# VHH binders against q99177: the designs that were tried, part 14

Target 1, 341 residues: q99177
Amino acid sequence: MKRGESQAPDAIFGQSRAFALSDSSVNPDVIEYLKSVRQEALRTNAISIKNHMNLQKRTRHKSSMYDDEDEGALKRHAISPSLIRLQRNVEIWVRWFNSVKATVLTNAYEFTGYEDETLDLLLLFLKNYLEDMPSKCTTVEKIISVLNQHSFPEKAEEKEENLQIDEEWAKNILVRLEKTKIDSVEDVKKVITEGDKHELVGYNQWFQYLINNEPQHTTFHEKITSKQLWVLIKYMSNTWIKEIHKKGRHYRRLQDWLFYILVHTPERVTAEYTSILRDLGKKCLELIQKKPVEAHENKITLPKEMAELNVEIPAAVENMTITELTVSVIAVNYGQKDLIE
Below, E stands for the ipSAE of ESMFold2; O stands for the ipSAE of OpenDDE; V2 stands for 0.75 times the mean of E and O plus 0.25 times the DockQ between their complexes.

## First folded at step 4 (VHH)

Design a32 (framework vhh_rezetamig_d1)
Fold by ESMFold2-Fast, scan of step 4:
Structure a32 (fold): chain B 341 residues (1-341), chain A 123 residues (1-123)
Amino acid sequence: as target 1 above (341 residues)
Amino acid sequence: QLQLQESGPGLVKPSETLSLTCTVSGGSISSNSYYWGWIRQPPGKGLEWIGHIYYSGRTYYNPSLENRVTISVDTSKNQFSLKLSSVTAADTAVYYCARQGIDEYPWKPFDYRGQGTLVTVSS
C-alpha cells in the first residue's frame, strides 16, 4: 500500500525504547523519528534560551508576569538560575517522561483474572514449590493439604516443568496465603487471581510499605486504589519530596515511587485533584529555589523495573532531578504552566 | 460489538516457530484509526508488548524481540497473525491480541483484547 495515514509517530515513539539510538536491530524509520524528536527538543531548548534573553530587549505582553508589580508567592524580583534551568529544559524533560509513561502503561494494562488452564499451572507450580521447601510450618502443611485435594489435569504436570514461573512469585503468594483463611482450593485461587487486598491505613503504614518494597506498575493496579494514589501524592507534597530533594535516608526508594506515581496519575483530573498536584508543584519549586540543584549531584535514577522495559535516560535529559521533573510534568501536563513562568 | 479471538497451537517445541492468528469480528481491520497488536504475560510476570501492525502492513516491534518476531495482516480475512521464531521456555506465556487507537496512544492502554491463549514451550 501507498503511505497514506501511516502510524502516528507519537505511538511509535511511545512503544519503542525512548531515545534508544544506534540499536542496529531497530527499524530505521523509528531511529529517524527518535533522532527527529531529539533534534526538535534541542532546538526547542535553544528557542527557550533565545526567548528568555529577549525578555529584557522586547517587552512581550506575557513577560509582564515576571515584573515586580505581580510578584507571586513562588517568584522573586529576579528570575533565579534554578527557574531559568527549568524553563530551558521543561519541554524536553516532559516529552521524554510522556514517552516513558506510554511504555509503562502499555505494560500495565489491567486484566481482571486468569484463564483456568493458566491458573491450574500456577497452582501446580505453587504446590511443587511448597513441597520442595526444606522446612515447613503448620500453615505451609495446611496449604499443601488443600492443594493435594485439587485434581490437576494430566498434561498440566508436563507443561509446568517448562514454565518459567518466577520463584519470587511463589514466595509473594505464600506471604498472602499465610495472612488469609484457606479452607479450599478456591481460596487459594482467589489469592492468586486477586491482588493484595490488605489495605494500608495512614502515613506510617504507607511509608513503611514504600521503603520496604520496590515499585512495580502492577502495584498500582493491585494495591494502590485511585483514592490512595491521591493520598500518596499529598504525602509526597507534605513530607517525602523534601527527603528526596535533600537526599535523606530513603531518597532513592522514595524517588522511584514518586516516578511511578507520576506515571500512574491520570491524564485528565478534576479541579480538586489539579489543586493537589499544584500543591506538589509549588513545593517542588520552593525546594529548587531554596536548595538549588548541583550539577551531577541530584540526577534522576529510574526504578529497577524500567530496565526490563528497555527504558533509558538519554543524554539530553540525564542532568534532570526528580524534583524538576515533577514540577515540569505538573506544569505542562496539568495546565499549571504559570508555576514555571 | 468488536471481538478479537486468538487461535493457534497451545504447545510449541523449543527452537520451532510459535504461530498465532487473531480473528476480528464486529469491526473492520482496514481502519486508519487503529493499530492491531500482540501482548503476552508470562506466568507470574507483567505484560510485555510484542508488536503491532497497521492495516497497510507497516509493523513496529519490541526491540528485544525484533529479530524473532513477524506480524502480518490479511485484510480479506479480517485477521492478523504473529510468528515468533526460535522459541525457548522463556516464551511460555498467555498471548493476547489487542486493538489500540492511534489517537489515544500513548495515553491509553489497548481498548480491546482477546481472551488470551496459553502457549507452552515444551519438548
Scores: ipSAE 0.000, ipTM 0.140, lowest interface PAE 18.1, mean pLDDT 72

Design a33 (framework vhh_rezetamig_d1)
Fold by ESMFold2-Fast, scan of step 4:
Order: C-alpha cells, then sequence, then structure tokens
Structure a33 (fold): chain B 341 residues (1-341), chain A 123 residues (1-123)
C-alpha cells in the first residue's frame, strides 16, 4: 500500500527537505530515488555502462564506415578484476563505514559538547578570573557585567574535579572574547564552546600538521573548520591519495586522516562540493585500475582511537583498502554510482 | 520538557531476547524532524549505535547487529522499543534511548537521551 506519512508530498517536502541525514539514514524521498537508480543499474548491464563511458574517451578524429563494428567491439570490453572486486563489495563496505560514522560522530559530539551545568562551571571560573584581574579595560568590564546578569547555581564549584580548566584556559578565552562582540551571556557561552580554530594556510602547513599529529574525532570539532575540510579533501585528491596508494612516506598517518575526513564529511553537500568529491573518487578509481595492488598487502587499518569507540573491522571487510573504501563511499553516499557502475 | 525513559529487565540469560521500551514524554514521536534510536555502552568502551526508527516505522540498523535487532514504534503510546535476539555476554552494556535531529550540512548529535539502563547478560 501507500507509504506511511508520504501520502502528503508537500508536507514532507516542505518540512524535511531542508534537513540532512546525520548517519547512514536518508530522507524517505531520497531513499526511493536511490532505490530507483539502483534498480536501473541492476537492470542495465554494468559492463555496458562501463563501455559507454569508455566510448566517451574516444579521439575526435576517428571516423570510419565501420564505426558500428568498432563500437560493438569496444562495448564488449571486459571490466578489470579490480573493478569487479569493487562492484561486488561496495555495498558491504559502505554499510560498515556508515555504521562506523554513526558511532564515531555520536561519541565525538558527546566528548566535545558542554552540558549547561558544565558551562555554568566554566562561566563561573571565567568570571572569578576576570574579577581578580588587577586592571580592567572597558571590554573586560563589559564581559564581567554580562556574566553578572547570569544566575549561577549554588555550589557549582564543587563539580570542577573533571574539568581541564586553569588560568591559561581563561587567558586564551579572554583573547577570543576580546575579538568577539559580546552583548549577552549566550555570546560568552558560544566563545567557550567553540574550539581553538587557528586556521592553517596552504598545503605545506596542513601537511606538516597532519604528519605530526594523530587524527582524533575531537580535532574535527576543535580545529578543522568546514571550509578547511574541503581544502583537505582537495589535497587528498591532488596528492595524498596517490601517496597512500603507493605506500609512500607517511602513508599510514595520511590513511588515518583520510578515514576521519570521510567520517566527518557531511551527508548532504552542494553541487560544488559533490564535484570535489567526484574528483577524489575518479582519482581513486584511476589508482585502483592503473596500479592495482593485492588487497592483503594494502588492507585498511583503523586509527588507535577506534578501539576505545568500540569500532572493529568485520572479517567481511578486513581486506578492503582505503582507496577502495573512499571511491565506494563517494559513489554510494554522494550519488556518484556511475563511477563504479 | 522532553524526557526519554528506558524500561525493561536488567538481567537477560544468554541466547534469550533482550527487550527494552523507551517512553517519550513532553513531546510527540510523530514528528517528521527526528529519528528515535538506541545506543549502548559496553563496560570500558565507547558508545555503539544500534539503530533508529522514523515515526512512519522505517528502521535503520547497525549492520553488525541487524540480523539480531528489531526496533518498533507505537505512536499511540508515544513509545518505541528495542529487541535484540540471541544475546551473549558481549551484549552486556548500558542501553540508552535517544532522539536525533536531521540537518542538511552537519551531523546532529542525540539532543535528548534517557538516563540509561544497565542490562547484564548472565546465567
Amino acid sequence: as target 1 above (341 residues)
Amino acid sequence: QLQLQESGPGLVKPSETLSLTCTVSGGSISSNSYYWGWIRQPPGKGLEWIGHIYYSGRTYYNPSLENRVTISVDTSKNQFSLKLSSVTAADTAVYYCARQGIDEYTFKPFDYRGQGTLVTVSS
């Protein structure tokens, strides 16, 4: 019969369209669209789709009375063993990855979020630090006046035992507060909850940061902005994925960063960002097809933090490579299935 | 104000089915803006997503658990439930029910969750 609440398309479109899906789940309308695309792909021979794409790479000068015969021969071109392996495993690899993404992001936000009680403790510490300053500028006095408008619960200080706060924390927060327009306690809370997002600029600064620091889920909330995430994806596409695939210097560290980048890439993106992901996916596919490596030699390994998050690689995906996972995630989760067919 | 409350047996025998119910108060689960889900935390480990359900009855499960998991919703009682079959000692965990928002460009964390209920799998 009819789908549940899908009987009112305008209501569904108007109320749910603006919201992305936070985990492996997708909007019912998007799921139906993806199912229709998958059904079309299942009805259509994957080799035929591959041959069609290959035909589009033909030279412009080639013209012959026997074009039909040449086209027939080209259309019968067999797909590579690497691509067959990819096509057979893409669904199970992406389903596993999506469950990992849901687990990591759930844990990441729990660690980086602040409860109202914790915020009250941080605000009280900041207020006390500022009031103890021997000289106060106009900005500091305004911040104190804003904090004085907030109602602090009695004995909030007794809960400080688990917080990483000290005078250096307060000094760093004050520097950020001085650069921010503060009109209410909510503005102060926003500054406190925002990570220290010193922007690194350019390839060399980011490369040095990545090789010298282990990826953690907190890094993507505290240091990497959404703008920087897309810059890192471009660097992966242009340089780092090739380094990872070839097992170059730092390939293990870069693989760990790529895994976290994939985890923290939003499920719904603009056409511009889809194009960036497609470029990475195309590069992965080229590497898989032109320089195939035995999966057992290049199998994916999980970052150290994943063990604490109860994330494990099932036997079914144990021999998957990061290059294969990357193109699979891009193809399935971002509507680029024509890359793998 | 929105509250989620887990209920069900705290002790389950190996090979049996773990059954929990989440009662939602202060808000309706018939909203098209939210998923309603289950997460668990084994002793000494991080959180593991089990699955979630949309008020229409559509379900999404962790692939590692999907052969054993069933989540259902009862909009008339404002409740949703978890069944996990063939349990072993590895299923011993604190189980939470939770609400998760939908957002176009970012992951939305669980914005409300229950207090959690410890389920021990032992003879």
Scores: ipSAE 0.012, ipTM 0.480, lowest interface PAE 8.1, mean pLDDT 73

Design a34 (framework vhh_rezetamig_d1; at its last look DockQ between E and O 0.01; V2 from the best seeds 0.00; counts 0 for: pae E 15.9 > 2, placed apart)
Fold by ESMFold2-Fast, scan of step 4:
Structure a34 (fold): chain B 341 residues (1-341), chain A 123 residues (1-123)
Amino acid sequence: as target 1 above (341 residues)
Amino acid sequence: QLQLQESGPGLVKPSETLSLTCTVSGGSISSNSYYWGWIRQPPGKGLEWIGHIYYSGRTYYNPSLENRVTISVDTSKNQFSLKLSSVTAADTAVYYCARQGIDEYTWRPFDYRGQGTLVTVSS
């Protein structure tokens, strides 16, 4: 067991992958077997690495007999000052980020009595409309079943009049519900509250949108779908992180978008999505190692919406770059600590 | 209907432990669908997530508070509790207990909360 591996969540509200596996409804013997296989693999890999290192030492020692003046190979395995800086600060930087993320998301979803009351009235109107339909398909019956599981606070017909909704609204919602997988009342609420998402296509449309629009939490719910989030992370990895790191024309706006992307990236992700995050982390490491950070020039600032929450920026993170934060978050929160070790 | 109610001292001395209990009524805490958590709001500031617990006893804490926070659950009493050690004036806040839906990949908003209880840290 690596230090912090089993106890560190992959995000502030998430579970570590090791914890998630332990939580499965799988036979305990199967879980123990998988853990033993993982431990054997880790042991075998450690022995192989040791043997490979010993072989490399012998080969390099032999190479020294040929008066090899190229020290590049030795320097490639030396820890750079930038990596030492990462290793010293990664835990503090990620803890700060996780605290900011938790505060930000909690405030983005604060309780409002009016919204809850309005949503309950909209759900009640929809339920009544669907129940009154003379012909019901299987999908409509499923939706009614889901709505019947919801505890409505009270039936208030007078309050329904204040919503200024009609049968056309219900028909439009039903069309969207029929195209969506509905397993719970929360799925119905999401369809009701989300506006039409006009899907931006391709690099140029997204780049123009990001530089011309300030990031907000609502954008990640109303415009950026889960699928599109991963497309944006790929664009960040392939192009935008380099622009941010070198302080290009739009680096401040792109930096704000990257911060929001990190905040809104899910706590648990598939192996495919972990690979996408790892690629971004590798690119960040490459940039940090090739162009050392001049810490005094890079005072981190929170995006406008997040800064309004009066979150304190400690001295340890004040001169951190977004590139350093990004690889740190990926390494700690997504089980990729080997990137910085 | 589901109701959550906070209880505990409204005044705590600096360096002591803040202790609050949330009583759940109208629903079972022994649900595989929900986390049960604590959030707070200091005067003039936004909401801060403290942590949450699953009915099995598994806990998740805000890293900024994790060295001082303990959340526990008592399924027989349908209650869960918060202990925050070594309090200072900065811990003065309205404390809410809350229910949170479980989603595999994303943050779910809190869908029910208590009325909140003001805890003042003062000598």
Scores: ipSAE 0.130, ipTM 0.601, lowest interface PAE 5.5, mean pLDDT 74
Fold by OpenDDE, look of step 21:
Structure a34 (fold): chain B 341 residues (1-341), chain A 123 residues (1-123)
Amino acid sequence: as target 1 above (341 residues)
Amino acid sequence: QLQLQESGPGLVKPSETLSLTCTVSGGSISSNSYYWGWIRQPPGKGLEWIGHIYYSGRTYYNPSLENRVTISVDTSKNQFSLKLSSVTAADTAVYYCARQGIDEYTWRPFDYRGQGTLVTVSS
């Protein structure tokens, strides 16, 4: 069984090829396309790869063979109870995760546009929200005026409660509306139906976005590029995972985002990306080891969208934490088993 | 059955902007499962990826063309468009619009492609 050459993900898109170029069943046009894309990616990144290869030559760590025979006692490093737990449950947890991942990727909500009725409800909600604002700028007043010109269905008010629209949605939409020339209800509809094209840059912007927005499957395609995904993973690794662990103010939201990040992390990744994941895994492991086994107070919760997909949490997974899941997924799915050994 | 059809001028002058539109029928562009892209094949050369767009308007471009390429989507018309500015003879090619599936950030093969349209850059 020829070990299929781990196709390095495209450096530009962070995506791997779905199939090997050597597969005879693949359409030649597709092969040529993929080759072309790869070539372009390599050309673009060629400058960066040359610089990294030169840096690896220098750290020939002189492994000084200090033979010091110190007979130090095989301190049977008592495997931490937390590590034992990981070792016992890792297969079950990862299996469950993979199932959830598959479910989300296959069955997640496909936005096909808002039905007119739904759109009307959104408009109504927005209108009510804006009208209830204690302070209204000229822009808000204009938007309200435009919305007041729209004929809402008679039963729209009764149905509005069923959409589970939150204030955060309205706030986010308002920000976009303020940046757009609004002359008609159609303009408002357009803003609602169109994705936010603004690229988030930097830690603070991303943090604000995450805490103010619920993660969704679609968000990872419409808002988050492959490169940005890895930026988010780095932010998780460096800062946000600690907040999750400490049950900070936004730990639930960040946990939900981490779950989705794991779900949307490509199956095949480059060595560089593997290193980033490994770092996240290590940090999670450190946190797990610091937490007493008895305080599994941070049981995993499913994000709203996943709950809507009728994803269940089996008993075997019920006491699992997001950090434990993260380590498990990285260890098994990305070949970093040494993290749990 | 899903169908993609390219439309636009077959002749463009140097330094002008090439503009093409892809009309999608038998399916909706408003799906979170697909990218809608443009590919071209110069005469005697292989296929070149130009870029693609998500239904939300999120775009990805070939870095080699990024400064000259604009892809847009009109969900109301079930269309997406290509603009390539400052064209030269090197931009002469058969242009295809295509749909590409999204799966865990893994490239899927194009499952649907238009018939293609020849665009010649000639003074």
Scores: ipSAE 0.000, ipTM 0.198, lowest interface PAE 14.4, mean pLDDT 78
Fold by ESMFold2, look of step 21:
Structure a34 (fold): chain B 341 residues (1-341), chain A 123 residues (1-123)
Amino acid sequence: as target 1 above (341 residues)
Amino acid sequence: QLQLQESGPGLVKPSETLSLTCTVSGGSISSNSYYWGWIRQPPGKGLEWIGHIYYSGRTYYNPSLENRVTISVDTSKNQFSLKLSSVTAADTAVYYCARQGIDEYTWRPFDYRGQGTLVTVSS
């Protein structure tokens, strides 16, 4: 595997090999680039014949299927190296992703509620707060009536009296109760257990939240609604994927969030939502083809929670970028395979 | 032993099309392991990659030249060719044909090249 490393011309034929690394007439930046490409080619040479055969078969298949020709047809009929890499690896990468998704969705921490004793104390605190309000609308009176139907344990009032009371919590619960039809204590328990979904509005608030917080599975359970997930996907498509690709200031944090957004994207989606995913996939493909990623740059890393779950990056995946994963997942898992063909 | 030989006019008028042919001997252009490419070196400057072609017709071009470049292959003659349209004095260079090993990235290494042919754009 020492091709192209000969330092002497072949004297029998009088020809110099195309590039010697010591050729002083070559721009140093070109030499550095070629060294990196050469080193990568030597490390991956065992795969190159397979890629070449797949490319040859795919080019013949595409040429028989494409009716569209333009003035640059000969120049643009060829498949880019980035697209070859996607076609070659997409099934392996998506299989790994689906395994990771299953691991996160089944094993990562979720807040699932309070113990019965704790819930009874919270209900009693809420009841006492509402009863002490100086002016009660009919909605508050109904909630009190519902809470009066609940049988509290004998010790609950003693324990509640010994607690530090957070009236701000009760105010927040009341606001949410006023938005919900309340017919029973179980409805109140559900509101308490589901918690307060922190309301972030607009691009700047979401951006600040993402850059300051690691993604976690429970966040998609507790804080990010289904509707908000699709807003985040649009922000990824319009803005953040470009920042990730150019390795902007927050690119690693945004990569982690994109990974978790993909994990939590529903398996069954409407045509509208499929179109949103397709737009993201097209943007990813555009970026990959404009500035191909080298194997030693911008490799996928595991978000902290995934690493704590002992998720591993196998050799077949270790050089994949999040941008490549994103278009692969959209193509395979969401029926957009024409993106990579 | 593989040999690559450039042929074509050494003088081209401005605004015309530069045309070169590379003849491959001692090996087959139809190899599934290689691309066949063109490189040039303007006087006093470094090497510039122009583009390459796979024997089935698939091409890749340097983006700075892609609007003016056409590379084609004739497997029956074991040859590939370069056309560069709308030339100017800036296109004066020594042009080399070359064989390139397969990889997934732009600016791929070449493992063989021809002797080169000077093409002058003037008059």
Scores: ipSAE 0.000, ipTM 0.168, lowest interface PAE 15.9, mean pLDDT 72
ESMFold2 (binder alone), look of step 21: mean pLDDT 84; pTM 0.852

Design a35 (framework vhh_rezetamig_d1)
Fold by ESMFold2-Fast, scan of step 4:
Structure a35 (fold): chain B 341 residues (1-341), chain A 123 residues (1-123)
Amino acid sequence: as target 1 above (341 residues)
Amino acid sequence: QLQLQESGPGLVKPSETLSLTCTVSGGSISSNSYYWGWIRQPPGKGLEWIGHIYYSGRTYYNPSLENRVTISVDTSKNQFSLKLSSVTAADTAVYYCARQGIDEYTWYPFDYRGQGTLVTVSS
């Protein structure tokens, strides 16, 4: 069952949504399916006596829909070597990225539905992490004493060993626990299940947070809301992607955050959000065309957490840059292929 | 209410095809709102997405496995299945079937998952 916000089934079934078939507000994978369902419905009606003329009209309409692709595809003025490289590799790069995205989200989402058993495992992990700390302050000792009052299921210790939890999650929880009055296990559970109580506001606060903190899947569940994700994408487009591309100050940390932002960007986005992604894609394209960099110097590196998830860069995509990956993902996954044609 | 149950042999010989079936009860697989998928966890490693299928039969596979993996759906039996060919010891894992929600604006987590079934690849 879905807990929290309900999913909108009418967004998939809705006829008004289906009539906006070029709209990137729905999952790209489902758009083609919705087009097929709509065409089947219209074809059935067109074959009938009442709508026979619609078959010829729809055939003409479908042909005209493809005319948009004819005029620009025949020949272009000289294309940069960087764009040719992008066109050659886009499919392979995006397929690899989609595989990584699926792996990361599968592991991350193990913690989004905090059932009692999952909460007990998280509490046990936290307790063990705190007990292993070489030096304990009074606050940490109090938290340990509170956790020791909780009755863990007998098999929780065995199950905790199989749980894929990052120690950085425990560090982040500890920071919030230190700022919260903890008198019982229920207080600890509340901190674990609640998002960050201190919302970051504006460019400077977010920039300082990103450069001082390592990206993790838990951050995108606890601190970065849907609204804030789109704000961060705008900051990437306006400022940070240029710093990453030129290998400026903090480029590695910003690259790691951009990779996670791409991973956590929803498959279904509105036309407004598609426009924001398109702006980022256009900026990436501009950067790779005007300042092509040696791939061996600017090749993508993965965030530290990826090694723990057994994610690796295969030889086929080894020389890819984050700027090239970003525009490729936007072009293919969000219906913006005209950017790279 | 909604329940997913994996079934299939727990032992498969190297080079053979691993075959698993997921039986869905308490809900219909013929739904526009969900993908139905397979994920696995090798001993001591994280979760790996294998692929998922829409009730129409449209499939999406992990590129690292796509030349070996086939997922199919049988709406009449309310089941979906996984076939993974040419298995090696590296395919030894606990295999889970799962349901994943689809929405206009958000990719949702797997909201239902089977209990998992251990598949060992050994001669």
Scores: ipSAE 0.000, ipTM 0.358, lowest interface PAE 11.5, mean pLDDT 72

Design a36 (framework vhh_rezetamig_d1)
Fold by ESMFold2-Fast, scan of step 4:
Parts: sequence; structure tokens; C-alpha cells
Structure a36 (fold): chain B 341 residues (1-341), chain A 123 residues (1-123)
Amino acid sequence: as target 1 above (341 residues)
Amino acid sequence: QLQLQESGPGLVKPSETLSLTCTVSGGSISSNSYYWGWIRQPPGKGLEWIGHIYYSGRTYYNPSLENRVTISVDTSKNQFSLKLSSVTAADTAVYYCARQGIDEYTWEPFDYRGQGTLVTVSS
């Protein structure tokens, strides 16, 4: 079977960055199963999109394809009303967003998790557990090396028993540590304090998690790592922003998650991450220009947790869409203003 | 060289529990790169995903079957199992066990599956 990124066509709802089907001996039953799994994960969303498309087709006036082409050609040199609206409001929208982000992150950073004394005892228990393992891989040896460089309080040994920690906790932490780049004891502390966030892997699990759970700031400490944040931004770009823009079945929940993602995206990012943000921005701009949604029908709403803060919503922001906000934030805050010029 | 093999009764009575085991050989089930799952194909119909499990024991089920399905893993025996309760004639199908790759950015295809086992629900 010939290898290649696009050798095998994706399922109706599938969007893949990786090649896979063409670089192995795959039978048709497996391909059909993969289409079924992909459709199953997106089932409620796909049904919602289909119903929305059917309603749009029913309400559209009969027009010739040639007429649409002529209108497109005539507007080739004109700046679209959607782009003018974006250019006019981008600075006000981003200023408001930055104000909300500052307030929200102040509250988010009040979450302390573990205290230093408890954390030292947990680290000591983990160190002893790992050293007692009969067989060690390179990753485990690296973790032991990092822990051996940490200065434990001399009396920590006497207090370890009081926490009633057991081997099951250490096994669960080790699973998460094996998936994380560990260079320092601070990295180990982060894995411990951020809970079980490493348990979710792949598009299917993340999609199910997002639609079944409301976003909260604690989720970005306990479940979403910095690495997973960028994965979710990629999923937004490839699939979810289109659903949000067209008001699919889960648009409100996904809109809330997108708002949290924007809030928790760091101010300084690498060139690789800037590229990921730029892709999302380009997708937002494409959606705004090709199929503008009436702002009054798809206006932004604050997620529940953020709405409980005393943040004023200016009139200019009240009619903004999340798609418009997303490209605006990317353009202004991440040096991608050429997207909207 | 990796092989998956289903085993279990080919006949189950209505209202009883369907129980199948998948034995993995030529590779370890304790991989962080793969899910291990069950799919079925009723006569004359398409493939239906039942659910999958990660080696940690974490499970994901088809919502249509969620109330009746349990998938478990035994890493010491290199096996994983399916239990489907309260079966009816509609559960008559060829059942396959399969391995699915995990990609943090995309779905990886199932690259290995068993030969399938026919389970008939009849009194």
C-alpha cells in the first residue's frame, strides 16, 4: 500500500493531519470501522450540522450558480462588510477581552492546590517508590535522578506515614510522569499538583470530555496541560470553530471552551505555537467572510464562572461573535495583524 | 506478528450477559500508544463501535450501549474482555476485538483486529 498523508480519503467528518491508512495493510472493514468510530464521536454534532444545513437549504431563495459567480466577481476589489466590521471593532474587542482575561486569571491563580510541606512528603514517597522498583526504564531513571537533586527536609521521613499515601497513588503519578517532559523537580511537582489531566488522549476522548463537562479554571490546572491546550487549539481550528460559527448542536458548550482556551493561552509563545494560532485565525477569517452569521443571532456570551465576576460588557462587545473575537485576539495579541489588513 | 483472538460462547439466551475475551499475542497490551476495543457487525448491517479501553483501565463506551456494556483489561494475561448485559435478538452479530492507535492531534486507525466471532442471541 502506497504511503502518504492524503493517500486514503477521510471519512465524511474526518480531518486528519497524520498519514496512517496508506502506510499499513488495511482492509476495507477496518476503514469502515474507523469511519463509524469517527462518526460516533461526532454523532450528535453531525446530526445537528445536517439539520442546520437542511434548514438553510430550505430557506434559501432559488438562485443561479452563475448569478452567485457574477456577484463574487463584481465584489473582487471591494472590502467585505464583515471585514470592515472586524477592522472597525478589533481594538475595542481585544481591549475588553484583555480586561476580562486579567480579572479571570487573577481568580484562577488563587487556586493553590498542594502546600509545600505536603508536596515535599509526596515527592519523598514517590522517590522511595521508584527506587524500590525491580526494573526501570530510561524515563524512570531520569525521574529518580531529578528527585535525587531535590533538597528534602531532614525530618520529612518521620512525617511521610501521616499522609497515608500508598503504591497505587505512585503508580498513577508514574503513568502521568512517563507522558511528560521532566527536566526538574518543578516539572514533577506540576504533574502532582495538576491531577489526572494526562489520562485524556486523542480526539475522541477530548471531544467527549468537552461536551459532557462545563469549563472551569480548575480544569486548566487539573486536566489540561500546556501541551493539551495546543492540541485543543488545533482541534478548534480543524473542526470545532466551524460548528460554533454555524450554531451546531454543541456550539454553546464549545464556545465556552474556546473562551477559556483564549484566556489560558500564554501571552508569549514559540514560532510553532504562533503558526497554530495563525491557522485558527485564518479559519475564523474564512468563516466570517464566506458565510457571515448575523451578530445579533450569534453574539458572544460569557461562560458561567466568568459571568459571576463583576465585569462590564460594553455595547460594542454585546454583538460580537466568538469567531470575530478569536481572530481579533490572534491578530492583535500575537502579532498577526496582516490577517485583517 | 501482533495477533488478536476472540473467545467466548457463540450462543447466548435473551436477557442474559454476553461475555467475550480477546487474547493479544506478539505484543504488549500495556502500551500508552493504543486503545483496545470491541466492534460488531449485525447480519446485513455496517460495523458498530461498542467501546474501547486504555491499559490504565479507563473505558469509553458507545452511548447507545453504555448502560449495558463493560470492558475490562488484564495486563498480566495480556487480555481484555467485553460484557454486554440484557441481550436481545438485535445483539446477534459478528464481534471483533481491535487495536486502535492514539494520536494526540488526530485519530489513528485501527490497524489490527481479530478474525471475528459470531454470537447468536436465541432461546
Scores: ipSAE 0.000, ipTM 0.156, lowest interface PAE 17.6, mean pLDDT 71

Design a37 (framework vhh_rezetamig_d1)
Fold by ESMFold2-Fast, scan of step 4:
Structure a37 (fold): chain B 341 residues (1-341), chain A 123 residues (1-123)
Amino acid sequence: as target 1 above (341 residues)
Amino acid sequence: QLQLQESGPGLVKPSETLSLTCTVSGGSISSNSYYWGWIRQPPGKGLEWIGHIYYSGRTYYNPSLENRVTISVDTSKNQFSLKLSSVTAADTAVYYCARQGIDEYTWLPFDYRGQGTLVTVSS
């Protein structure tokens, strides 16, 4: 990066964009380490880009040094209307996305580590959710009976009434509870603390799952582990982003999944994971530049739960596409601004 | 037993600064394992993350609020505070202080929070 934008951010937006999210909270010592690793990865990428450009310039042999429109080298210096639009809106788009992401994740999950006190609050939320169901099957009644046998600590009711955990979490826990033999509160705790036992393997199984199921925040804690998240990002980069961009079969469902993947991607990542994100960003940039589509045709459509969030929606966001958002998030939040410079 | 307790005025006039303090007991905020933060819930709305702070003083803010929010820490008193400037009726909410664990590769939600304090913005 020529000007070191990531190393000299503006006082308000640069630092806030880098560290405003707690999506991948880390020790400041670890953050400094990851920051150093990201800086090294960026330097390595800058050298690779320079070498690539030098190679391309060496292959030029028909046009003048300053005017060779038949060769890719000269076209790479031209700024397309799509790239100008991206450069103009990237900060507004990412700032909005970061606000949505922080709000969504806070509402979906408030507790981690599953310490006894946290588990009691989760059990109380589940109990209240199940009791509020207008029609209860035999299994639901049994689970309520088991939860009623548990002694909740003093003030647990008071703390739970302020808990804003996602109802989708409770619905997904119920699905697993219905498939599990429940005899005690310990069985319920085990279902809550253990992830989905049935793990999907390979491209075909994941593709079928994504097109047949709507994305939910609970899925990213129960079925999509950290390891699988990165596998899905690779699938997006290699095949699915192109299908979304060209409005292929199931593009709306894949677009929704990509939005959730961006929301659940950690803020701070290793150089290896940064490289995976950079590949996705490069693919998005390629699609925007080579096969531009009008924003009104591929305009981002937010999932219902996110569209109902009380977050300021700038006018620039209303005409954004998922491909534009994806490269913007990668460029700004993961120190890859050279992609859009 | 870890406990977080919010304190501060329950009424703030429009255009003034909202100031809250969180007192931590049963644990030290001088820990490299946790962030300490603020979240709020406006009436009839979901939770909104405001920001968090590390015991070293490093802060992280919600971009929508960053121009108005300041979080500070006082390790000698085992406390951290929120200041939100230029308040409007939209800032009326129940405010919670909270603890968040730190994991190298995964987003971690809050594992403890206070009971909450209602702050009303009105003339």
Scores: ipSAE 0.000, ipTM 0.269, lowest interface PAE 15.0, mean pLDDT 72

